# VHH binders against Bark storage protein B (BSP): the designs that were tried, part 32

Target 1, 288 residues: Bark storage protein B (BSP), of Populus deltoides (Eastern poplar) (Eastern cottonwood) (q09117)
Amino acid sequence: AHLRLGLVFTSDNNERALQDSGLYSPDSEDSSVDIAGRRFHSGTLNGSSIVYVKTGSHSVNMATTLQILLARFSIHGVIYFGNAGSLDKKTMVPGDVSVPQAVAFTGVCNWKKFRSEKGKLVFGDFNYPENGENLLGTVEYEKIKMFSPSEAPKEVFWLPITKSWYNAATEALKDMKLRKCYSDECLPGEPKVVFGSKSSTSDFYVRNKAYGDFLNDNFDAKTADTTSASVALTSLSNEKLFVVFQGVSNVAGETSSNSRVSYLASYNAFLAATKFINSIPTPRLACE
Short names: E, the ipSAE of ESMFold2; O, the ipSAE of OpenDDE; V2, 0.75 times the mean of E and O plus 0.25 times the DockQ between their complexes.

## First folded at step 13 (VHH; framework vhh_7aqx_2)

Design y01 (from x04 with S53D; at its last look DockQ between E and O 0.78; V2 from the best seeds 0.00; counts 0 for: pae E 10.3 > 2)
Fold by OpenDDE, look of step 13:
Structure y01 (fold): chain B 288 residues (1-288), chain A 125 residues (1-125)
Amino acid sequence: as target 1 above (288 residues)
Amino acid sequence: QVQLQESGGGLVQAGGSLRLSCTTSGFTFSDYAMGWFRQAPGEEREFVGAISDWGGRTDYADSVKGRFTISRDNAKNTFYLQMNSLKTEDTAVYYCAANPRYGYLTVNPQEYDYWGQGTQVTVSS
């Protein structure tokens, strides 16, 4: 049995990107398996053996589905592609693809009592027009307990992307040209792949500028999504290599991108993922 | 310097065949999807077909599907347009173009960065 790569994403638009590319070929007409309401597809992506699955949005859907993927299929490593919002317009804009070096659950918090010990996020600091006290008090961000087979559980905030794969991605995607246009609509600039960023994951999508800026300023997060940290945690817990590709769909606090731009972002993320997948040699399982 | 040069054009009778070649230099040929376009007098430039970087995928306009075939030889930095069953309406200047974007084919000429000078194909009745 040949080791395969796992490809995971969340949305119908992501799946559409994969399908529209014409690069995926199923192993057979019956090469899909339904498990826990998800459909797992075995085939090749531009010649590379993969299993892909649409997980649905948010951390729990991603984690449960990815765990099934890892448990039921011989997966060498995990590749995620999806959509994210930019928290720094100067760094990346809609249509760009972000390859973060680390991700964090920024939704894991202690919501503190009013007038208790001050958390990092103080709601009163964001009062308009005047700063002051707020009955919502403060929120403190917490570390998560990470489990692994070979180590004792540990508390962590940042979940690092697999270093070897990150480096490989950096090399493989160097000077990669992304899609600029979808139908008659084109991005105002040339889209690019952005490396080295950190990403925020929560079960709410960040469209608020103030909070986006907060995340950027306090955690150096450049993108926000709802699933990347789940990919990281699950992969690390299973001691699997993983990498994340985020198509930037919007900028927090700005007008939402139209559906075409969002799709273009998805498509570009998919292309980046595909190029990476094709650059990674998959070891053959020695027939014992 | 980037160069694309078409060759193989000429006069042919309806029902005949031609093979166009596009020879390239000045860029990494194998990193580019390649496309053929054509422009008839008084008409807009139109997509003919394209081939992916390693030749795993091809796409054709409906008007030429089943009659035209695109192939490439990355070792020679050349790709081809085999035109069979030619019709008078196939008369045009044929252009080769290079698309630097990975993993997909496009019919949009604006997504092609490099273009040849074109070669005339004339199909007589």
Scores: ipSAE 0.249, ipTM 0.664, lowest interface PAE 1.4, mean pLDDT 92
Fold by ESMFold2, look of step 13:
Structure y01 (fold): chain B 288 residues (1-288), chain A 125 residues (1-125)
Amino acid sequence: as target 1 above (288 residues)
Amino acid sequence: QVQLQESGGGLVQAGGSLRLSCTTSGFTFSDYAMGWFRQAPGEEREFVGAISDWGGRTDYADSVKGRFTISRDNAKNTFYLQMNSLKTEDTAVYYCAANPRYGYLTVNPQEYDYWGQGTQVTVSS
């Protein structure tokens, strides 16, 4: 056997992109195994040896499944792809792919007592027509404690993507052409890969413009999803290489795009992940 | 710079066969998926079939499946369309096109960056 790449994603649309591509080949007729209700598939993605799994939505499902993957399979590193919302339409729009260099949990919060001085999100700042008191008060964002084998537990907010893999992604995906059309409908512009972003993860979808703007202004977050920080935390905790690919499916505060754009976002994230996987040095199976 | 040139078109009787070639230059042919399209008079350009950059995957329009075969020779920078059991409905100008998108075969003309000038295929009854 050899050390394989782990490919993780949450949804049926992500899996459909992989299946529709024709790039995946199972190792054998019986090359999957069920563990804790999830099906782990062993095979190759356009020639590169992988184990993939559909985890289910949100951070708890991802973290649970990823820990099983890392414990039960010989995994060199972790590749995540999935959908995200743009928090900054000037830099990225639906169809684009974001490759963040850091992600954070922004759903780990202390909802402060009314009139508390502490807090970063102050609801009264968003009153209309004038600022003032708001009974929701303030929300203070909290760090989380990260455990790992090599260090004492430490409090963290920003979870960095593996530097070597982030750098490899910037080289491999430079000038990459992404999918523009689904059936006979095409995006108005050319979708692109955007590097260097920071990303926000929470258990609720950020479709509200004011909150999306707050995240962008106060954290320099360009995307929001429900999963990426859990991939980062779990990978870092196990000292595994990892990288995140986010397909932009919507812009916070704007009317949602149709299901075709959502699928394009999934497919483009998949394409970016696949090109990255095929471009990095991978331990190869010895000739058998 | 980039050139795609179709050849092999002509007049053929229904039931007959033709083989089209698309010779390319000015780009790294092996990095591109290739597609055949056709356009009959007064109609929109129609997808015929496509082949991946490494040649292992093909996709065909339903109207030609089983009758047409696409192949490529990366050593010769050439892309082929073998047309068998030709019908009068196959009469059209045939275009080859190059798609730079990694890992994706597409029916959509807007996703192809480079196009040939076309070759006429006329199928008579």
Scores: ipSAE 0.000, ipTM 0.495, lowest interface PAE 10.3, mean pLDDT 89
ESMFold2 (binder alone), look of step 13: mean pLDDT 86; pTM 0.876

Design y02 (from x04 with S53D Q110E; at its last look DockQ between E and O 0.01; V2 from the best seeds 0.00; counts 0 for: pae E 17.0 > 2, placed apart)
Fold by ESMFold2, look of step 13:
Structure y02 (fold): chain B 288 residues (1-288), chain A 125 residues (1-125)
Amino acid sequence: as target 1 above (288 residues)
Amino acid sequence: QVQLQESGGGLVQAGGSLRLSCTTSGFTFSDYAMGWFRQAPGEEREFVGAISDWGGRTDYADSVKGRFTISRDNAKNTFYLQMNSLKTEDTAVYYCAANPRYGYLTVNPEEYDYWGQGTQVTVSS
């Protein structure tokens, strides 16, 4: 069967970046199929054979869709791109692209009993962690069990990006020029690709500065999103190569409501993903 | 069969230094964040400092910042506390403890699963 690369992303903005590029060409026959309410597109991205799908937001939508992709199509490896928030503005700012070396679920935890029996928990300003401290409880982060065909299930926290693909990305994307402007709006500086980061995934957006600082301080996490660890877990469980490209759309704790900057983040992540895809050999079905 | 054993305690004059060691066995040391606690007679256990499982993150109680340094050697399954500029207020039994919880360095002794027996540090004036 035809061995292709899987390109996965969550949002309309991500899909618009692909469409606006003009680099995607659908197959002449059977260019799409609907499965479980999601449309899978078969074609080429600047000459490289892919299947892409818009999954919907958050880890469950990504994991469900990616498992369908891997079960129904002959996929050599998985490329994800999407937006993320920066947890460290000295390392990366909106418009930059992060290529993490590892990702983890940081929303898989126990919110343990607080030692005090006093007080009423009211969410909002009353329970805001002003110094990054645990005011009303203890969060116990948890390893997750990863299943795969070739190994016994194992407990993992950090999910490593495929080493060979991470290394290939560092070579293919060095000195890459990213898009600086959309319409009349330009980023303040030249956007860049940042390698080697660790990334946090949870089902909530990390826009709170104190929690973002906590993640950075305690995990050395540079970015936060809602999806990347689900790509990693699903790909590793199916023994598929994978890589993650994150377009930085905001900095935790700073106001960023500009849709143009958010789109530039998506577009730059898409450009990085595309250049990586075009840099790797044509996939082929192994001797099976 | 989990064991944490402190060593290096003793009597020292104010202004002096001591280096405590915590040797561990019976668990995968590199998966655990480690903490030092201390307890003076009649007092609650007090957080001294903690270090992440990978060794790059540390946290210290305000009372010891700048004077105490925590480190670990995952190859030797050993955890250290370097105590400099000791004060009589530092007199206590010092305990090492292991925390399997990823992602934060906790001051809460109830979050540590394994504890050593303690080593006495006495600082004389």
Scores: ipSAE 0.000, ipTM 0.144, lowest interface PAE 17.0, mean pLDDT 85
Fold by OpenDDE, look of step 13:
Structure y02 (fold): chain B 288 residues (1-288), chain A 125 residues (1-125)
Amino acid sequence: as target 1 above (288 residues)
Amino acid sequence: QVQLQESGGGLVQAGGSLRLSCTTSGFTFSDYAMGWFRQAPGEEREFVGAISDWGGRTDYADSVKGRFTISRDNAKNTFYLQMNSLKTEDTAVYYCAANPRYGYLTVNPEEYDYWGQGTQVTVSS
């Protein structure tokens, strides 16, 4: 039996990208399995054996689905592709694909009492027109407890992408050309793959410029999504290799990209993921 | 202005061949999947075949599979329908259409944004 890769994403648009590519071929007409309301698809992506599943949005959907994937299928590693917002327009713009080196749950917080010890996020600092006190007080970001089979639980903030896969992705996607146009709508510049960034994950999508800037300034986060950290945590907890590909759909604080740009971002992320998948040799399980 | 213009239709005997062309303008041709449809008198418009943005993939209706071939030349903003071994039942008005989902091949006419005026193909016994 060949080891398969797990491909996970969240949205219908992501699935659409996969389908539109024509690169996926099911193992058989009945090569899908329904578990916990999700449909797991076994097949090949441009010749590479995979199981893919649309998980739904946000961290819990991703985590539960991915855990099922890992528990029920022989998965060697996990590849995520999806959409994210840019927190730094200078670094990446809609249509680009981000391959972050680390992700964090920035929604894991202690919402502190008004006039208590100051957290990193002080709501009063963002008053308009004047800074000052705010009854909402402050929010302190917390580490998460990470479990693994071979180590004692530990508190962590940044969840690192698998180093070997990150490096492999960097090499495999070097000078990769992404799609620039969709339905006569073209990006103003050539989209690119961006490596080395950090990403923020929360159960709310960041469209607020002030908060986006805050994340960028305080955590050096360049993208924000709702699921990447869940991929990381789940994969690490199962001692599985993983990598994340984020199609940038919008910039926090700016006008939302139209559906075409969003799709283009999804598609580019998918292409990047596919190229990476095809670059990874999958070990054959020795027939015992 | 978006334009799709079919050409190459006409009268042909059963067993013969025709090559239809669809010339396009007013949109980025290479960003679209292209499709051929046909409509016989008194019948609904039916899918004939489609081709992806750069021609890497094609799909055909079962009724024409093995007989018809679709190709495209993006430099000329033109795609083609080569029809071989024509049958009387192939008689119809043939339409070319453009799908903005460049990699997606669909049989659903509603997913195509632009349409040609059609060209008549008549296959005689």
Scores: ipSAE 0.066, ipTM 0.540, lowest interface PAE 2.6, mean pLDDT 92
ESMFold2 (binder alone), look of step 13: mean pLDDT 86; pTM 0.875

Design y03 (from x07 with S53D S106T; at its last look DockQ between E and O 0.73; V2 from the best seeds 0.00; counts 0 for: pae E 10.8 > 2)
Fold by ESMFold2, look of step 13:
Structure y03 (fold): chain B 288 residues (1-288), chain A 125 residues (1-125)
Amino acid sequence: as target 1 above (288 residues)
Amino acid sequence: QVQLQESGGGLVQAGGSLRLSCTTSGFTFSDYAMGWFRQAPGEEREFVGAISDYGGRTDYADSVKGRFTISRDNAKNTFYLQMNSLKTEDTAVYYCAANPRWGFLTVNPQEYDYWGQGTQVTVSS
């Protein structure tokens, strides 16, 4: 036996990218097992030994599935890929891949009493009606407690990507060319990999321009998704290496990309994840 | 400094065979998927076939399947097109192209960064 890499993603569209690539080969025996209703697949991705699993949407499904993966399989580290929305079209547009340095839950909030001035998001800045009170008031963003085996629980907001793996990703992907066309539709420009971003995770999709701008202005977040902070929290709690690849499928506040561009975003995130996986060795267990 | 040069074109009668070569330099050949395209006068450039950078994965246009075979020799930095059972409609300028986009084969010329100058293939009746 040996330690494998864990490849996690949420959706049928992500799984289709893996399947359409032709780069995955299932193991000849024991190529899948069902645990708690999810199917874990063992095989190789372009020659690298992995276990992959489609987790289902959003952070609870991801955290539940990832904890099972880490508890039941011999996993060296976790690679996530999936779609995200850009919060800053000057830096990222549909088709691009974001490799963040840090992610945070931005859906963990304390909704303050009416007329409290303590909130950071002030709904009155976006008032509709003009002459009435905005009874929604304000929301404070809260830190979460992170539990781990080696230290006491601590309050955290930014969850850092594993530095050694982030650095390895920057080297492996620095000159990477991404897919530009699917079927008869091509992206208007050359898709690129963007490193060093911060990313926002919430259980709701950020399609509202004003809220997207708030996240960018106040947190320096360049992307938003529903999953990546749960990958970070679960991996850090289990003291496992991890890295996140986000395919940009839309820009907050703009018309959503069509299904072909959304699929290109998934495919480009998959390509980035796969090239990263192929760039690192799979360590062996001490008693393998 | 990147160079792709086609050779092996010429005049051949229908039903005949021809082998094109694409010699390359100035880049790491094994990092690139390679493709053959062709263009007849007044027409858009047409995909002929492609081969993956590392594996034996190939893809061919329907119009040439079973008649054309693509191969590569990474030790010689050379990419080949074997054309059998040639038809007059195969008459075109044939181009080799390099696709740096790791991990997939593509029919879209916009995804190829480097192109040869072309070699004429003329199939006479």
Scores: ipSAE 0.000, ipTM 0.419, lowest interface PAE 10.8, mean pLDDT 87
Fold by OpenDDE, look of step 13:
Structure y03 (fold): chain B 288 residues (1-288), chain A 125 residues (1-125)
Amino acid sequence: as target 1 above (288 residues)
Amino acid sequence: QVQLQESGGGLVQAGGSLRLSCTTSGFTFSDYAMGWFRQAPGEEREFVGAISDYGGRTDYADSVKGRFTISRDNAKNTFYLQMNSLKTEDTAVYYCAANPRWGFLTVNPQEYDYWGQGTQVTVSS
């Protein structure tokens, strides 16, 4: 037996990208296992041994599925690819791929009583046309208690990507050319891989410009999705290496991109993930 | 300077075979997916087939599947189009092209950055 890499994503479009690429080969016609309503696929991605699973959207689906993956399969490390929104159009645009250094649950909050101590997010600051008080009061962001086998539980806000894998990704994906066109539709510019960003994760997708700007300004978050922090927390709790690839599908506050652009983003994230996977050696078990 | 040069074209009878070559220089050949396109008189340029930079994965237009085969020799910076069972409708100028994008094959000529000058293939009845 040898260690494999786990590849996780959320959506049918993500899976479609994997399938359309022609890079995945199952170990056999029956190399899939159904567990808790998810189908786990064992095979090779462009020659690298992997198990991939579509988890469904949002943090709970990701966490539960990924934990099953880690518990039931010999996984060396976890690779996530998916879609995210840009919180800073100057930094990332649709079609780009983000490789963040850290992710955070920005949906973990204390919703404060009206006229109590002020949290970071003050709803009254966003009144239109005039700022003022708002009965919704304020929201304070909270840290998460992180568990690990070798350490006492600790409170954390930012969940760091595995440093070694981040560095490896930076090297492997340097000057990588991404797909610019899908069918007859092309992006207005050359898509790029962006490193070093921070990402926001919540169980709601950020399409609001004001909140997007808030996240960018207060947390230096450049992308927002619904699952990346779940990947990070689960991987860290199991002491597994992990890395995140986000295809940028839209910009918060702008008109949603069409389905082709969204798919292209997904596809580019998948390609980035695959290139990375192919760049790292997977150790063999000593019993082989 | 980037260069792509096609060779091997000519006149052949229907049912015959030709092997086209594309020799390249000025870029890292092994990092590029390579494609073949063709253009008949009065027609638009169309995709023939492509080969990936990794693993030698190939894709073909439906019109040439089973008859044409693409291969590459990275040591020679050359890739090939083997054309068998040629038909009169295969008559065209054949172009080789280079795609710098990793991990996928595309039929879209706009995604190919470098192009050869083309070689004439004529299939007679």
Scores: ipSAE 0.103, ipTM 0.586, lowest interface PAE 1.7, mean pLDDT 92
ESMFold2 (binder alone), look of step 13: mean pLDDT 85; pTM 0.874

Design y04 (from x04 with S53D W54Y Y102W; at its last look DockQ between E and O 0.01; V2 from the best seeds 0.00; counts 0 for: pae E 17.2 > 2, placed apart)
Fold by OpenDDE, look of step 13:
Structure y04 (fold): chain B 288 residues (1-288), chain A 125 residues (1-125)
Amino acid sequence: as target 1 above (288 residues)
Amino acid sequence: QVQLQESGGGLVQAGGSLRLSCTTSGFTFSDYAMGWFRQAPGEEREFVGAISDYGGRTDYADSVKGRFTISRDNAKNTFYLQMNSLKTEDTAVYYCAANPRWGYLTVNPQEYDYWGQGTQVTVSS
């Protein structure tokens, strides 16, 4: 028997990517369990033992589902794949796959009183056409308390991806070719895997250019999604290894990508995740 | 009340076969991976084999691989150990155990929450 990996994602399109690949094989025809409205699937992904679950979008759905996964299944590590928006078009574009080295909850904030102490995000700075005061005041970003079994709780902003897995991913995916086309639609360029970025997570999806730029400029965030930091926090709290793969679906502030491009991003993220999964040796039962 | 009850043990000649059963109650059987362990006199309890919650996966100790087969019937809350080509070294008390982790097969007895009382299997030369 082998230890298995947890594969988590949020959307139907992500699940579709997994299904369309033909790489997943269930342990049995009915090797799924429903808990808290989620369906957990046990099987193999291209030969590697996994449990996968579609969690739904946003941090709470991800956290609660992933915790159930970790509590009820013996999971060696957690792999996330999903969709994200690019906050820097120069760095990554739709179709690319981002493997961030750290993620943060940028939705954890103190919304300050008007004319109180100035937070990092000042709404008045974004007035159009002229900068000035704004009754919405400012927002200050806060750290989160992170719990772990072996350490006292600590306040953290950046949640680092497991270093060993990040490095392994970098090596395993170094020359990976991603899909350029889906059906009759092709990306304008060759999609690539991008390493080393930081990612922003909030319970709102970032499509605003100004805020996207703000995140990029102030936090060096290159992608934004709604769940990655939740994966990180939950995994760290359970002392589990984890890695994140983000298919870039759009660029903040630009016209939304069509459904085909979005799916292609999902699929590429899935492929990246799969390749990584297959590259990771899983401990075998002590009989070996 | 959680109960695991082994049956089917007994005396058999080397080369013979036995089928053990473990009947369970008091918990949701289909939510558990199930395992067989055995303990010979003077020896430590050792892993024999396990089966996942839906029966799609099985694992066996090297010493019994190819000879023993585990199966389960979730409708009957029962899982089985078919033992073929028995050897004298298979003589032991056999225990069934339940692991609350879905689909996970482990050799570590500490990960099993519930245990049966055991059934004696004796293989004579």
Scores: ipSAE 0.000, ipTM 0.237, lowest interface PAE 13.5, mean pLDDT 92
Fold by ESMFold2, look of step 13:
Structure y04 (fold): chain B 288 residues (1-288), chain A 125 residues (1-125)
Amino acid sequence: as target 1 above (288 residues)
Amino acid sequence: QVQLQESGGGLVQAGGSLRLSCTTSGFTFSDYAMGWFRQAPGEEREFVGAISDYGGRTDYADSVKGRFTISRDNAKNTFYLQMNSLKTEDTAVYYCAANPRWGYLTVNPQEYDYWGQGTQVTVSS
């Protein structure tokens, strides 16, 4: 069939990266559609047929907008790009792009009553100056229920990226050159694409080093953002292919106020997404 | 089709060492927290230790701390218990178990859905 790719992102900064690239061509001067306050743009990205939309921040805005995209447009699969924080500076630093294998909601929690059975996050282990009883107690992390048309609802934690698209991304991006400099500011090292990570999604930004370390230690999460798991859940629920590209804009626990590095992260995620899009067959090919 | 199979049990002198292995199949091992339990004749099943899905956090029963270590190799779908400085009190059937729902550590056997058949460890004087 004649299907298009969906390109989704949350912010003005992400949209600016797309616009600054010069790679997008609208199908016509009248090729956008407004639905529920979001503008859906139909056109081509360096020759590949897409519909793109800026969704708004966080998981609810992403899931709402993506469900509209999938219901109202003929979409073959979903490409997300956006910023994320690194939870492990040994594997990823600002400017790098993460292509995770799986993402999970880590903001769906059961906060145990004080002195109840221990949860997985035990606040007493982080008491200053020593471990001990703490009134915050413990938090258990919960699975979410996923609905889809072909299966009964099931409890899930890890939401896997589409295997075929993940594999295609590893081949297409293996020697990819990323942008090191914006204006006269350069990253201290060569930015790289990192494959195979797990990623944490919650509605709060993980800037705290201790919590970032907890997520890395207990979930093997290498990045944290506010959106990726909602892309995964919505795509899986609609049985659509999807892939996630995260531009690392910061490291949990480190202070960064440099908007230029944040934009570089967005731009590098956009470059990775575009390279992937251009490397796969166009949706106009016959079904197989 | 889910299988957990313990191996490495046997007879050992007090003060000796054994290494138990738990080989798994039929599920995505790297998504699950794993635990070791043991049961002596006439006793209730007892928590020994647990490890998170990627090994970043471990928890041990007080009776084995400093003597036992738990590890896992997600590439081989295998979960290990290294037992050092064994005592006659460690004599038991040892079971591995998986918690498929949460990937988090728990001491409660009721929260583990998948269990091995057990391997006998006998510590003699």
Scores: ipSAE 0.000, ipTM 0.172, lowest interface PAE 17.2, mean pLDDT 86
ESMFold2 (binder alone), look of step 13: mean pLDDT 86; pTM 0.878

